# VH-VL binders against Rho GTPase-activating protein gacY (gacY): the designs that were tried, part 30

Target 1, 192 residues: Rho GTPase-activating protein gacY (gacY), of Dictyostelium discoideum (Social amoeba) (q54th9r528to719)
Amino acid sequence: APLEDVINRPDNPGEIPVLFEKGIAYLSRRGLQVEGLFRLSGANSQIKSLRQGFDQGEDVDLEDVEDVHTVAGLLKLYLRELPSPLFPFDLYSSFIEISKGEQTKPQKVESLKLLLSLLPPANKALSKHLFKFLGKVIENSSVNKMNSVNLSIVFAPNLLKDKEGNVMDAVADAQFVNQVVQLILDNINILF
Below, E stands for the ipSAE of ESMFold2; O stands for the ipSAE of OpenDDE; V2 stands for 0.75 times the mean of E and O plus 0.25 times the DockQ between their complexes.

## First folded at step 15 (VH-VL; framework fv_navenibart)

Design y2 (from x4 with heavy chain T28I Y111S; at its last fold request DockQ between E and O 0.87; V2 from the best seeds 0.84)
Fold by ESMFold2, look of step 16:
Structure y2 (fold): chain C 192 residues (1-192), chain A 122 residues (1-122), chain B 107 residues (1-107)
Amino acid sequence: as target 1 above (192 residues)
Amino acid sequence: QVQLVQSGAEVKKPGSSVKVSCKASGYIFSYYAMHWVRQAPGQGLEWIGYIYPIFGEANYNAKFQGRVTITVDKSTTTAYMELSSLRSEDTAVYFCARGPYYDEWSGPFDSWGQGTTVTVSS
Amino acid sequence: DIQMTQSPSSLSASVGDRVTITCKASQDISDYVAWYQQKPGKAPKFLIYAASSRQSGVPDRFSGSGSGTDFTLTISSLQPEDFATYFCQQYDRYPYTFGQGTKLEIK
């Protein structure tokens, strides 16, 4: 389902999907000190089952989930399966131009601020909640071992993709996609 | 043409270590998982662990934790598996195997090295 | 750890036969199952992923099915090159585990 449709469901009271609200809350309590958060894998079958529960509008209680990596995987899966990525297809080339370009880092951050302002309201809200949480993960990187480089590698393919790109094009662009997400992660307070 | 070429057979004494190499070619080494699997004579397959070279951190089957080290050298596109404190039960063929692209996180092994026979004898 | 139990351990069959190999997981793994073929002295060859999807280049006489805990590999018309050992593997969660193997022998 499109993000806008999810946040307008009667069972979704907040401005972001209830899946994300509950997932971030769970990981804020139990995940920030866990080594390899978002990098290590949970159980694929359990992630799939939890996703189905949220899709059907069930009142899913994540506190029953013992494996932190399963909840982290749930958030990644949701972003990956959005029909339009969190950073929409129409902005893909603009984001990539920033990482490919020769501008100074302050100029790139200024361009990112403009691009993020162009996000639809639902995408802006989810981006703010997600990246604010990822900022907390980075603050704990001495214990969890997940810095902005690691998080960019994990999240970039779930946030940006070329609508008409093939596998070879995606592989060729991977470093630039990772780099632009890393730049966002390094500047969360300015951008959000 | 994905190719995984492993180092040659090893004969080792109990208590020593062995380091098996796996030279990869035909793909972007950093972006795909490299797994290690072993097969004792007449037995099934046993998963040892993996690494995504882009992260540089290996993850192990708990039964090998403390005895196994998986590393990569990105400049030579080579993965290594070192097993220490060898015993006769470690006699096996050791395989490297390519896992999925890093955006997929888990999946089957689509390409395998030829295997390296390690014999541990008294 | 998820245990993968194959049956039978060994199977005798003739060229042209239909054979079925089963694999049972100790708990629900959805369809996160792969199948491999291994000939003596060789590395495993990847056949099936996602329980039922054939890898490119695998003959269509190989088919897989199942979800949850029970999975099958079927060879619809056995060929001389199909005599080998077959392994299932779960990749639902770590550690990845394999079935003990099914040796398919000529009768």
Scores: ipSAE 0.791, ipTM 0.898, lowest interface PAE 0.8, mean pLDDT 92
Fold by OpenDDE, look of step 15:
Structure y2 (fold): chain C 192 residues (1-192), chain A 122 residues (1-122), chain B 107 residues (1-107)
Amino acid sequence: as target 1 above (192 residues)
Amino acid sequence: QVQLVQSGAEVKKPGSSVKVSCKASGYIFSYYAMHWVRQAPGQGLEWIGYIYPIFGEANYNAKFQGRVTITVDKSTTTAYMELSSLRSEDTAVYFCARGPYYDEWSGPFDSWGQGTTVTVSS
Amino acid sequence: DIQMTQSPSSLSASVGDRVTITCKASQDISDYVAWYQQKPGKAPKFLIYAASSRQSGVPDRFSGSGSGTDFTLTISSLQPEDFATYFCQQYDRYPYTFGQGTKLEIK
């Protein structure tokens, strides 16, 4: 279901999906100092089961999940399965141009700030919560080994996609997608 | 087309180390996982570990933790598997195998090297 | 770790026969199962993924089915080139694990 539809569900009282609210809460307590958070894979079958539970509006208790990588995988899966990426298709070219451009980093950050302001309200809210949380992950990178470079590699493919879905183009653009997401992660305090 | 070419057969003494190489071509090396799997004579397959070259961090089967090291050289698109403190039971054919694109961190193996026979004997 | 129990360990069949190989997982792994074919002195060849999806280039006489704990590889009409050893694999979680293998011989 589209992000906006999920947020407007009667059983979703907050501004972000309940799945992310619970997931971020869980990982904030259990996952920030776990090596390889978001890089290491959890149990795919359990992730799928949890996703289905949330989709059906069940009161899913993530506290029953022992492996933090399963909950981390759940958040990644949700982002990947969005009908439109968290950064919408129509903004893809604009994000890529920021990466390819020869502007200074401060200039690129200003461009990102303007671009992020164009996000739909639901996307903007989820982006804010996600990246603020990832900022906490980065603060613990000395332990969990997940700095902004590593997190950009993990999240970029799931946040920014070309609508045409050409595999060759995706591979060609991969470095630029990773770069722009890293730039966001390096400037969370300015952008959000 | 995807090709994985491994180094030649090795004969080693117990307690020594072996390093097997896997030269990859026909795809963007950095973006796909490289796994290592071994097969003892007449036996099944055993998963050893994997690495995403773009990430540079390897993950291992706990059974081999402390004895195995998986690395890559992106400039030569070559993956390496080093196994130390060799035992007779490490005698096997060792395979490198390509895993999924890095937007998915798990998946099956769509391409395999030809295998490297490692014999450990006194 | 997840155990993959494959059966039978070996079977004899004739060209044209319908052959079925089974793999049982020690716990529910949804459909995260792959099948491989291996001939003597060669590396495994990728056949099936997601329990029932056939890899490009694999003949349609090969099919996979199952979900949860019980999985099956079927060869609808055995061809001479199909005599080999077959392995199932789970990729639900690490460490990845394989079945013991099924050697398919000529009767």
Scores: ipSAE 0.909, ipTM 0.949, lowest interface PAE 0.5, mean pLDDT 95
ESMFold2, look of step 15: ipSAE 0.777; ipTM 0.894
ESMFold2 (binder alone), look of step 15: mean pLDDT 93; pTM 0.948
ESMFold2 (binder alone), look of step 16: mean pLDDT 93; pTM 0.947
OpenDDE, look of step 16: ipSAE 0.898; ipTM 0.940
ESMFold2, look of step 18: ipSAE 0.756; ipTM 0.884
ESMFold2 (binder alone), look of step 18: mean pLDDT 93; pTM 0.949
OpenDDE, look of step 18: ipSAE 0.900; ipTM 0.941
ESMFold2, fold request of step 19: ipSAE 0.751, 0.748, 0.757; ipTM 0.883, 0.883, 0.884
ESMFold2 (binder alone), fold request of step 19: mean pLDDT 93, 93, 93; pTM 0.947, 0.946, 0.945
OpenDDE, fold request of step 19: ipSAE 0.899, 0.897, 0.895; ipTM 0.946, 0.941, 0.945

Design y3 (from x4 with heavy chain Y52W; at its last look DockQ between E and O 0.89; V2 from the best seeds 0.81)
Fold by ESMFold2, look of step 15:
Structure y3 (fold): chain C 192 residues (1-192), chain A 122 residues (1-122), chain B 107 residues (1-107)
Amino acid sequence: as target 1 above (192 residues)
Amino acid sequence: QVQLVQSGAEVKKPGSSVKVSCKASGYTFSYYAMHWVRQAPGQGLEWIGYIWPIFGEANYNAKFQGRVTITVDKSTTTAYMELSSLRSEDTAVYFCARGPYYDEWSGPFDYWGQGTTVTVSS
Amino acid sequence: DIQMTQSPSSLSASVGDRVTITCKASQDISDYVAWYQQKPGKAPKFLIYAASSRQSGVPDRFSGSGSGTDFTLTISSLQPEDFATYFCQQYDRYPYTFGQGTKLEIK
């Protein structure tokens, strides 16, 4: 389902998908000190089952989930499966040109601020919640081993996609997609 | 064209170690998981572990924990598996196999190396 | 650990026959199953992912089905080149595990 449709469902009281709200809450309590958060895998069948529960409007209780990596995987799966990515197709080229460009990092951060201001309201809300949480993951990187570089690698392909990209184009752009997400992760307080 | 080319056969004594190499070409090495699988004579396949080259960290089947080390050299696009404290039961063909693109947390193995026969005998 | 129990261990059939190989998981693994073909002295060849999806270049006579704990590989019209051993593999969770194999002998 499109992100705007999900946040307008009767079973979604907040400004972001309830799946994400519950997932961030779970990981804030149980995940910040876990090595390899978002990098290591949980059980795919459990992730799929949890996703289906949320899609069907069930009141899914994540506290029953023992494996932290399953909840982390759920959040990544949600982002990957959005019909339109969190950073929409229309802005993909603009994001990539920031990482390819010759500007200084402060200039690139100003361009990012502008691009993020262009996000639809639902996308802005989810981005803010996601990246503020990822900032907490980075603050705990001495224990969890997930710094901005590692998180950018894990999240970038789930956040930005070229609408017409084939496998070769996606691989060719991967470093630039990773770099622009890393720049966002390095500047969360300024951007959000 | 994706290719995984492994080092040659090894004959080893019990208690020694072996290090098998797997040279990858035809794709962006860092972006795909590399797995190791073995097959004893007349037996099925047994998963040893894997590494994500982009992160440089490995995970192992608990049966091999403490005896196996999986590493990569990104500059030569080569993965390595080292198995120590060899026993006769470790006699097998050892395969490297390419796993999923790094944005997937699990997946099947779409390309395999030719295999490296390791024989452990006294 | 998920145990994959594969049946039969061996099978003999004629060209043109329909053959079915089964694989049972010890726990629910949804559709996270792959199938491989292995010829003597060769590495496994990837056939099926997600229980039922054929890899590019795999002939239409190969099909997979199943979800949960019970999975099948079917060859609808056996060809001489299909002589091989077939393995199922779960990739739902680590450690990844394989069935013991089914040796398909063609008369």
Scores: ipSAE 0.652, ipTM 0.832, lowest interface PAE 1.1, mean pLDDT 91
Fold by OpenDDE, look of step 15:
Structure y3 (fold): chain C 192 residues (1-192), chain A 122 residues (1-122), chain B 107 residues (1-107)
Amino acid sequence: as target 1 above (192 residues)
Amino acid sequence: QVQLVQSGAEVKKPGSSVKVSCKASGYTFSYYAMHWVRQAPGQGLEWIGYIWPIFGEANYNAKFQGRVTITVDKSTTTAYMELSSLRSEDTAVYFCARGPYYDEWSGPFDYWGQGTTVTVSS
Amino acid sequence: DIQMTQSPSSLSASVGDRVTITCKASQDISDYVAWYQQKPGKAPKFLIYAASSRQSGVPDRFSGSGSGTDFTLTISSLQPEDFATYFCQQYDRYPYTFGQGTKLEIK
């Protein structure tokens, strides 16, 4: 379901999907000090089951999940399965252009700020919560080994996609997609 | 076309180490996981570990933890598997196999190397 | 670890026969199962993924089915080139594990 439809559900009281609300809460308590958070894989069947539970409006208790990588995988899966990426299709070329451009980093950050302001309200809210949380992950990178470079690699393909793209195009743009997401992660306090 | 070409057969003494190479071509090496699997004579397949070249980080089957090291050389698009403290039971054909693209964290093995026979005997 | 119990260990059949190989997982792994074909002295060949999706280039006579714990590979009409050993694999979670294999021989 589209992000906007999910947050407008009667059983979703907050501004972001309850899945992310619970997931971020869980990982904030259990995951920040875990090496390879978001890079290591959890049990796919359990992730799928949890996803289905949330989709059906069940009161899913993530505290019953023992493996933090399962909950991390759940968040990644949700982003990947969005009908439109968290950064919408129509903004893809703009993000890529920032990455390919020859502007200075401060200039690119200003461009990103403007671009992020164009996000739909639901996307903006989820982005804010997601990246602020990822900022906490990065703060613990000495232990979990997940710095902004590694996290950009993990999340970029699921945050930014070309609607008309194929595998070849994805490979060609991969470095630029990763680069622009890293730039966001390096400037969370300015952008959000 | 995707190709994985492995190094030649090895004969080793117990207690020694072996390093097998797997040269990849026909695809963007850094963006696909590389796995290692072995097969003892007349036996099934056993998963050893994998590496994400883009991360440079490897993960291993606990059975081999401490004895196996998987690495990559991105400049030559080559993956390596080193197994130390070799035992007779390590005698097997060792395969490299391509895993999923890095936007998918799990998947089957679509391409395999031809295999490298490692024989451990006194 | 997840155990994949494959059966039978060996099977004799004739060209044109319908052949079925089964794989049972020690716990529910949804549809995260792959099947491979291996001929003597060769590397495994990728056949099926997601329990029932056929890899590009694989003949239509190969099909996979199942979900949860019980999975099946079916060859609808056995061809001479199909005599080989077949393996199931789970990729639900690490460590990845394989079935023991089924050797398909000529009757």
Scores: ipSAE 0.910, ipTM 0.950, lowest interface PAE 0.5, mean pLDDT 95
ESMFold2 (binder alone), look of step 15: mean pLDDT 93; pTM 0.949

Design y4 (from x4 with heavy chain Y50W; at its last look DockQ between E and O 0.96; V2 from the best seeds 0.83)
Fold by OpenDDE, look of step 15:
Structure y4 (fold): chain C 192 residues (1-192), chain A 122 residues (1-122), chain B 107 residues (1-107)
Amino acid sequence: as target 1 above (192 residues)
Amino acid sequence: QVQLVQSGAEVKKPGSSVKVSCKASGYTFSYYAMHWVRQAPGQGLEWIGWIYPIFGEANYNAKFQGRVTITVDKSTTTAYMELSSLRSEDTAVYFCARGPYYDEWSGPFDYWGQGTTVTVSS
Amino acid sequence: DIQMTQSPSSLSASVGDRVTITCKASQDISDYVAWYQQKPGKAPKFLIYAASSRQSGVPDRFSGSGSGTDFTLTISSLQPEDFATYFCQQYDRYPYTFGQGTKLEIK
């Protein structure tokens, strides 16, 4: 379901999907000090089951999940399965242009700030919560080994996609997609 | 076309180490996982570990933890598997196998190397 | 670890026969199962993924089915080149594990 439809559900009282609300809460308590958070995979079947539970409006308790990588995988799966990426299709070329451009980093950050302001309200809210949380992950990178580079590699393909793209196009643009997401991760306090 | 070409057969003494190479070509090396799997004579397949070259960090089957090291050389698009403290039961054919694209964190093995026979005997 | 129990260990059949190989997982792994074909002295060949999806280039006579704990590989009409050993694999979680294999021989 589209992000906007999910947050407008009667069983979703907050501004972001309850899945992310619970997931971020869980990972904030249990996951920040875990090596390879978001890089390592949990049990796919369990992730799928949890996703289905949330889709059906069940009161899913993530505290019963022992493996933090399962909850991390759940968040990644949700982003990947969005009908339109968290950064919408129509903004893809703009993000890529920032990455390919020859502007200075401060200039690119200003461009990103403007671009992020164009996000739909639901996307903007989820982006804020997600990247604020990822900032906490990066703060613990000495332990979990997930710095902004590694996190950009993990999240970029799931946040930014070309609507007309194929595997070959994805590979060709991979460095630019990763680069722009890393730039966001390096400037969270400015952008959000 | 995707190709994985492994190094030649090895004969080793117990307690020694072996390092097998896997030269990859025909695809973007850094963005696909490389797995290692072995097969003892007349036996099934046993998963050893994997690495995403883009990250450069490997993960291992707990059974081999402490004895196995998986590495890559991105400049030569080559993956390596080193197994130390060799035992007779490590005698097997060792395979490298390509896993999924890096935005897909799990999947089967679509391409395999031809295998490297490692024999451990006194 | 997840155990993949494959059966039978060996099977004799004739060209044209319908052949079925089964694999049972020690716990529910949804559809995260792959099947491989291996001939003597060769590396495994990728056949099926997601329990029932056929890899590109694999003949239509190969099919996979199942979900949860019970999975099946079926060859609808056995051809001479199909005599080999077949393996199931789970990729639900690490460590990845394989079935013991089924050797398909000529009757």
Scores: ipSAE 0.873, ipTM 0.929, lowest interface PAE 0.5, mean pLDDT 94
Fold by ESMFold2, look of step 15:
Structure y4 (fold): chain C 192 residues (1-192), chain A 122 residues (1-122), chain B 107 residues (1-107)
Amino acid sequence: as target 1 above (192 residues)
Amino acid sequence: QVQLVQSGAEVKKPGSSVKVSCKASGYTFSYYAMHWVRQAPGQGLEWIGWIYPIFGEANYNAKFQGRVTITVDKSTTTAYMELSSLRSEDTAVYFCARGPYYDEWSGPFDYWGQGTTVTVSS
Amino acid sequence: DIQMTQSPSSLSASVGDRVTITCKASQDISDYVAWYQQKPGKAPKFLIYAASSRQSGVPDRFSGSGSGTDFTLTISSLQPEDFATYFCQQYDRYPYTFGQGTKLEIK
């Protein structure tokens, strides 16, 4: 389902999907000190089952989940499966041109601030919650081993996709997609 | 065309170590998982561990943790598996195998190296 | 760890036969199962993923089925080149584990 439709459902009280609200809460309590958070794999069958429960509007209780990597995987899967990416298709080229360009980092950050302001309201809300949480993950990177470089690699393909892209174009652009997401991760307090 | 070409057969004595190489070509090396799997004579397959070269950190089957080191050299597109404190039970064919693209967290192994026979005998 | 138990350990069949190999997981793994063919002295060859999806270039006589804990590989009309050992593998969770293998001998 489109993100805007999910947040407008009666069973979704907040401004972001309840799946994300519960997942971030879980990972804030149990995940920040876990090595390889978002990089390591949880059980695929459990991730699939949890996703189906949320999709059907069931009251899913993540506290029953023992494996932190399963909840991290759930959040990644949700982002990957959005019909329109969190950073929408029509902004893809604009994001990529920031990473390809030779502007100074302050200029690139200014451009990012403008692009993020163009996001639909639901996308802005989810981006803010997600990236503020990822900032906490980065603050704990000495233990969890997930710095802005590692998180950009994990999250970039789940956040930003070329609508017209094929596998060759995706491989060719991967470094620039990763780089622009890394720049966002390095500047969370300014951008959100 | 994807190829995984492994180093040649090795004969080792107990207590020593072995380092097997796996040269990858035909794809973007950094972006795909590399796994290591072994097969003892007349037996099934046993998963050892994996690495995504782009992260540079390896993860291991707990059975081998403490004895195995998996590394990559991105400049030569080569993966390595080193097994230490060898025992006769480590006699096996060791395979490298390509896993999924890095935007996935799990998947099957679509391409395999030819295998490297390691014999541990005194 | 998820244990994958294959049956039978070996079987003998003629060209043209329909053969079925089974694999049972110790826990529910949904459809996260792959099948491989291995000829003597060679590396495994990838056949099936997601329990039932054929990899590109795999003949349509190979089919897989199952979900949960019980999985099958079927060869609908056995060919001489199908002499091999077949392995199932789960990729639901680490550590990845394989069945012990089924040796298919052509009469």
Scores: ipSAE 0.696, ipTM 0.862, lowest interface PAE 1.1, mean pLDDT 91
ESMFold2 (binder alone), look of step 15: mean pLDDT 92; pTM 0.939

Design y5 (from x4 with light chain A50Y; at its last look DockQ between E and O 0.90; V2 from the best seeds 0.84)
Fold by ESMFold2, look of step 15:
Structure y5 (fold): chain C 192 residues (1-192), chain A 122 residues (1-122), chain B 107 residues (1-107)
Amino acid sequence: as target 1 above (192 residues)
Amino acid sequence: QVQLVQSGAEVKKPGSSVKVSCKASGYTFSYYAMHWVRQAPGQGLEWIGYIYPIFGEANYNAKFQGRVTITVDKSTTTAYMELSSLRSEDTAVYFCARGPYYDEWSGPFDYWGQGTTVTVSS
Amino acid sequence: DIQMTQSPSSLSASVGDRVTITCKASQDISDYVAWYQQKPGKAPKFLIYYASSRQSGVPDRFSGSGSGTDFTLTISSLQPEDFATYFCQQYDRYPYTFGQGTKLEIK
């Protein structure tokens, strides 16, 4: 389902998917000190089951989930399965040009502010909640071992995708996709 | 083409350690998991652990934690597995195997090294 | 840890036979199952992933099925090169675990 359709469901009271709201709340309480958060894997079958519960509008209680990595995986799965990525296809080349370009870092940050302002309202809301949470993960990186570099590697493929990308091109472009997401992660307070 | 070439057979005494190498070629080494699996004579396969070279942090089967170290050298595209405090029960063929690209949840092992026989006897 | 139990442990068959090997997980693992073929003295060869998807280059006579706890590998018409040991593997969660193997022998 498109992100804007999920936001408008009667069982979704907030401005972001309830799956994300509950997941961020869970991870804020239990995940910030966990080594390898978002990098290590949870149980795939449980992630699928939780996702299906949210998709069907069930009142899923994440407190029953003992494995932090399963909830982290749920958030990644949601982003990966969006029909249009959080950073939409039509903006992919614009994001990549920032990482490939010769601008100074302050200039690149200003370009990112503009580009993020072009996101649809639902995408903006989800991006703000996601990156504010990732800022907390980075603040705890001395314990959880997930700095902006590591988080960019994990999240970039789930956030940006070339509509015409094949496996070979995706591997070749990975460094540039990772770099632009890292730049966002390094400047969360300015951008969000 | 993807290739995983392992170091040669080892004969070791109980209590010593062994370090097996796995030289990778034909793909972007940093972005794919490298797993280690062993097979005792006439037995099934046992998963030891894995590493993604880009992260540099290994994850181990709890059965081996404290005795195994998995590392990589990105400049030579080589993975290593070191097993310490060897016992006769550690006699096995040790395989390296390529796992999924780092953006996957999990996955099977699509390419395997030829195996390294480690024999532990007094 | 998820225990994977294969049945049978060994099986004798003739060229042309249809062969079925089963694998049972101790808990629900959805379809996160792979199958491997291993010939003596060689590394395992990857055949099936997601319980039923064939890897590129694997002959059509190999098929997999199942979901949840019960999984099956079928060889529809056994060829001489198919005599080997077969392993299932779960990759639903760590630690990854394998079935104990099924040795398929010539009758």
Scores: ipSAE 0.747, ipTM 0.880, lowest interface PAE 0.8, mean pLDDT 92
Fold by OpenDDE, look of step 15:
Structure y5 (fold): chain C 192 residues (1-192), chain A 122 residues (1-122), chain B 107 residues (1-107)
Amino acid sequence: as target 1 above (192 residues)
Amino acid sequence: QVQLVQSGAEVKKPGSSVKVSCKASGYTFSYYAMHWVRQAPGQGLEWIGYIYPIFGEANYNAKFQGRVTITVDKSTTTAYMELSSLRSEDTAVYFCARGPYYDEWSGPFDYWGQGTTVTVSS
Amino acid sequence: DIQMTQSPSSLSASVGDRVTITCKASQDISDYVAWYQQKPGKAPKFLIYYASSRQSGVPDRFSGSGSGTDFTLTISSLQPEDFATYFCQQYDRYPYTFGQGTKLEIK
């Protein structure tokens, strides 16, 4: 379901999907100092089951999940399965151009600020919560080994996609997609 | 076309180490997982570990933890598997196998190397 | 670790026969199962993924089915080149594990 539809559900009182609210809360308590958070895979079948539970509006209790990588995988899966990426299709080329451009880093950050301001309200809210949380992950990178480079590799393909793209296009753009997401992660305090 | 070409057969003494190479071509090396799997004579397949070259960090089957090291050389698009403290039970054919693209961190193996026979004997 | 129990360990069949190989997982792994074919002295060949999806280039006489704990590989009409050993694999979670194999021989 589209992000806007999810947050407007009667059983979703907050500004972000309850899945993310619970997931971020869970990982904030249990996952920040776990090596390879978001890089290591959890149990796919359990992730799928949890996703279905949330989709059906069930009162899913993530506290019953023992493996933090399962909850991390759940968040990634949700982003990947959005009908439109968290960063919408129509902004893809603009994000890529920032990465390919010859502007200075501060200029690129300003361009990112403008692009992020163009996000739909639901996307903007989820982005804010997600990246602030990822900022906490990065703060613990000495332990969890997940710095902004590693996190950009993990999240970039799930956040930014070319609607008309194929496998070859994805491979060609991969470095630029990762680079622009890393730039966001390196400037969370400015952008959010 | 995707190709995985492994190094030649090895004969080793117990307690020594072996390093097997797997040269990849025909695809973007950094973006796909490289797994290692072994097969003892007349036996089934046993998963050893994997690495995403883009990360450079390997993950291992706990059974081999402490004895196995998986690495890559991105400049030569070659993956390596080193197994130390060799035992007779390590005698097997060792395979490298390509896993999924890095937007998915798990999946089946679509391409395999031809295998490297490692024999451990006194 | 997830155990993959494959059956039978071996079977004999004739060209044109319908053959079924079963793999049982020790716990529910949804559809995260792959099947491979291996001939003597060769590497495994990728056949099926997500329990029932056929890899490109694989003949349509090969089919996979199942979900949860019970999975099946079926060859609808055996061809001479199909005599080999077949393995199931789970990739639901690490460590990846394989069935012990089924050797398909000529009767």
Scores: ipSAE 0.902, ipTM 0.948, lowest interface PAE 0.5, mean pLDDT 95
ESMFold2 (binder alone), look of step 15: mean pLDDT 93; pTM 0.951

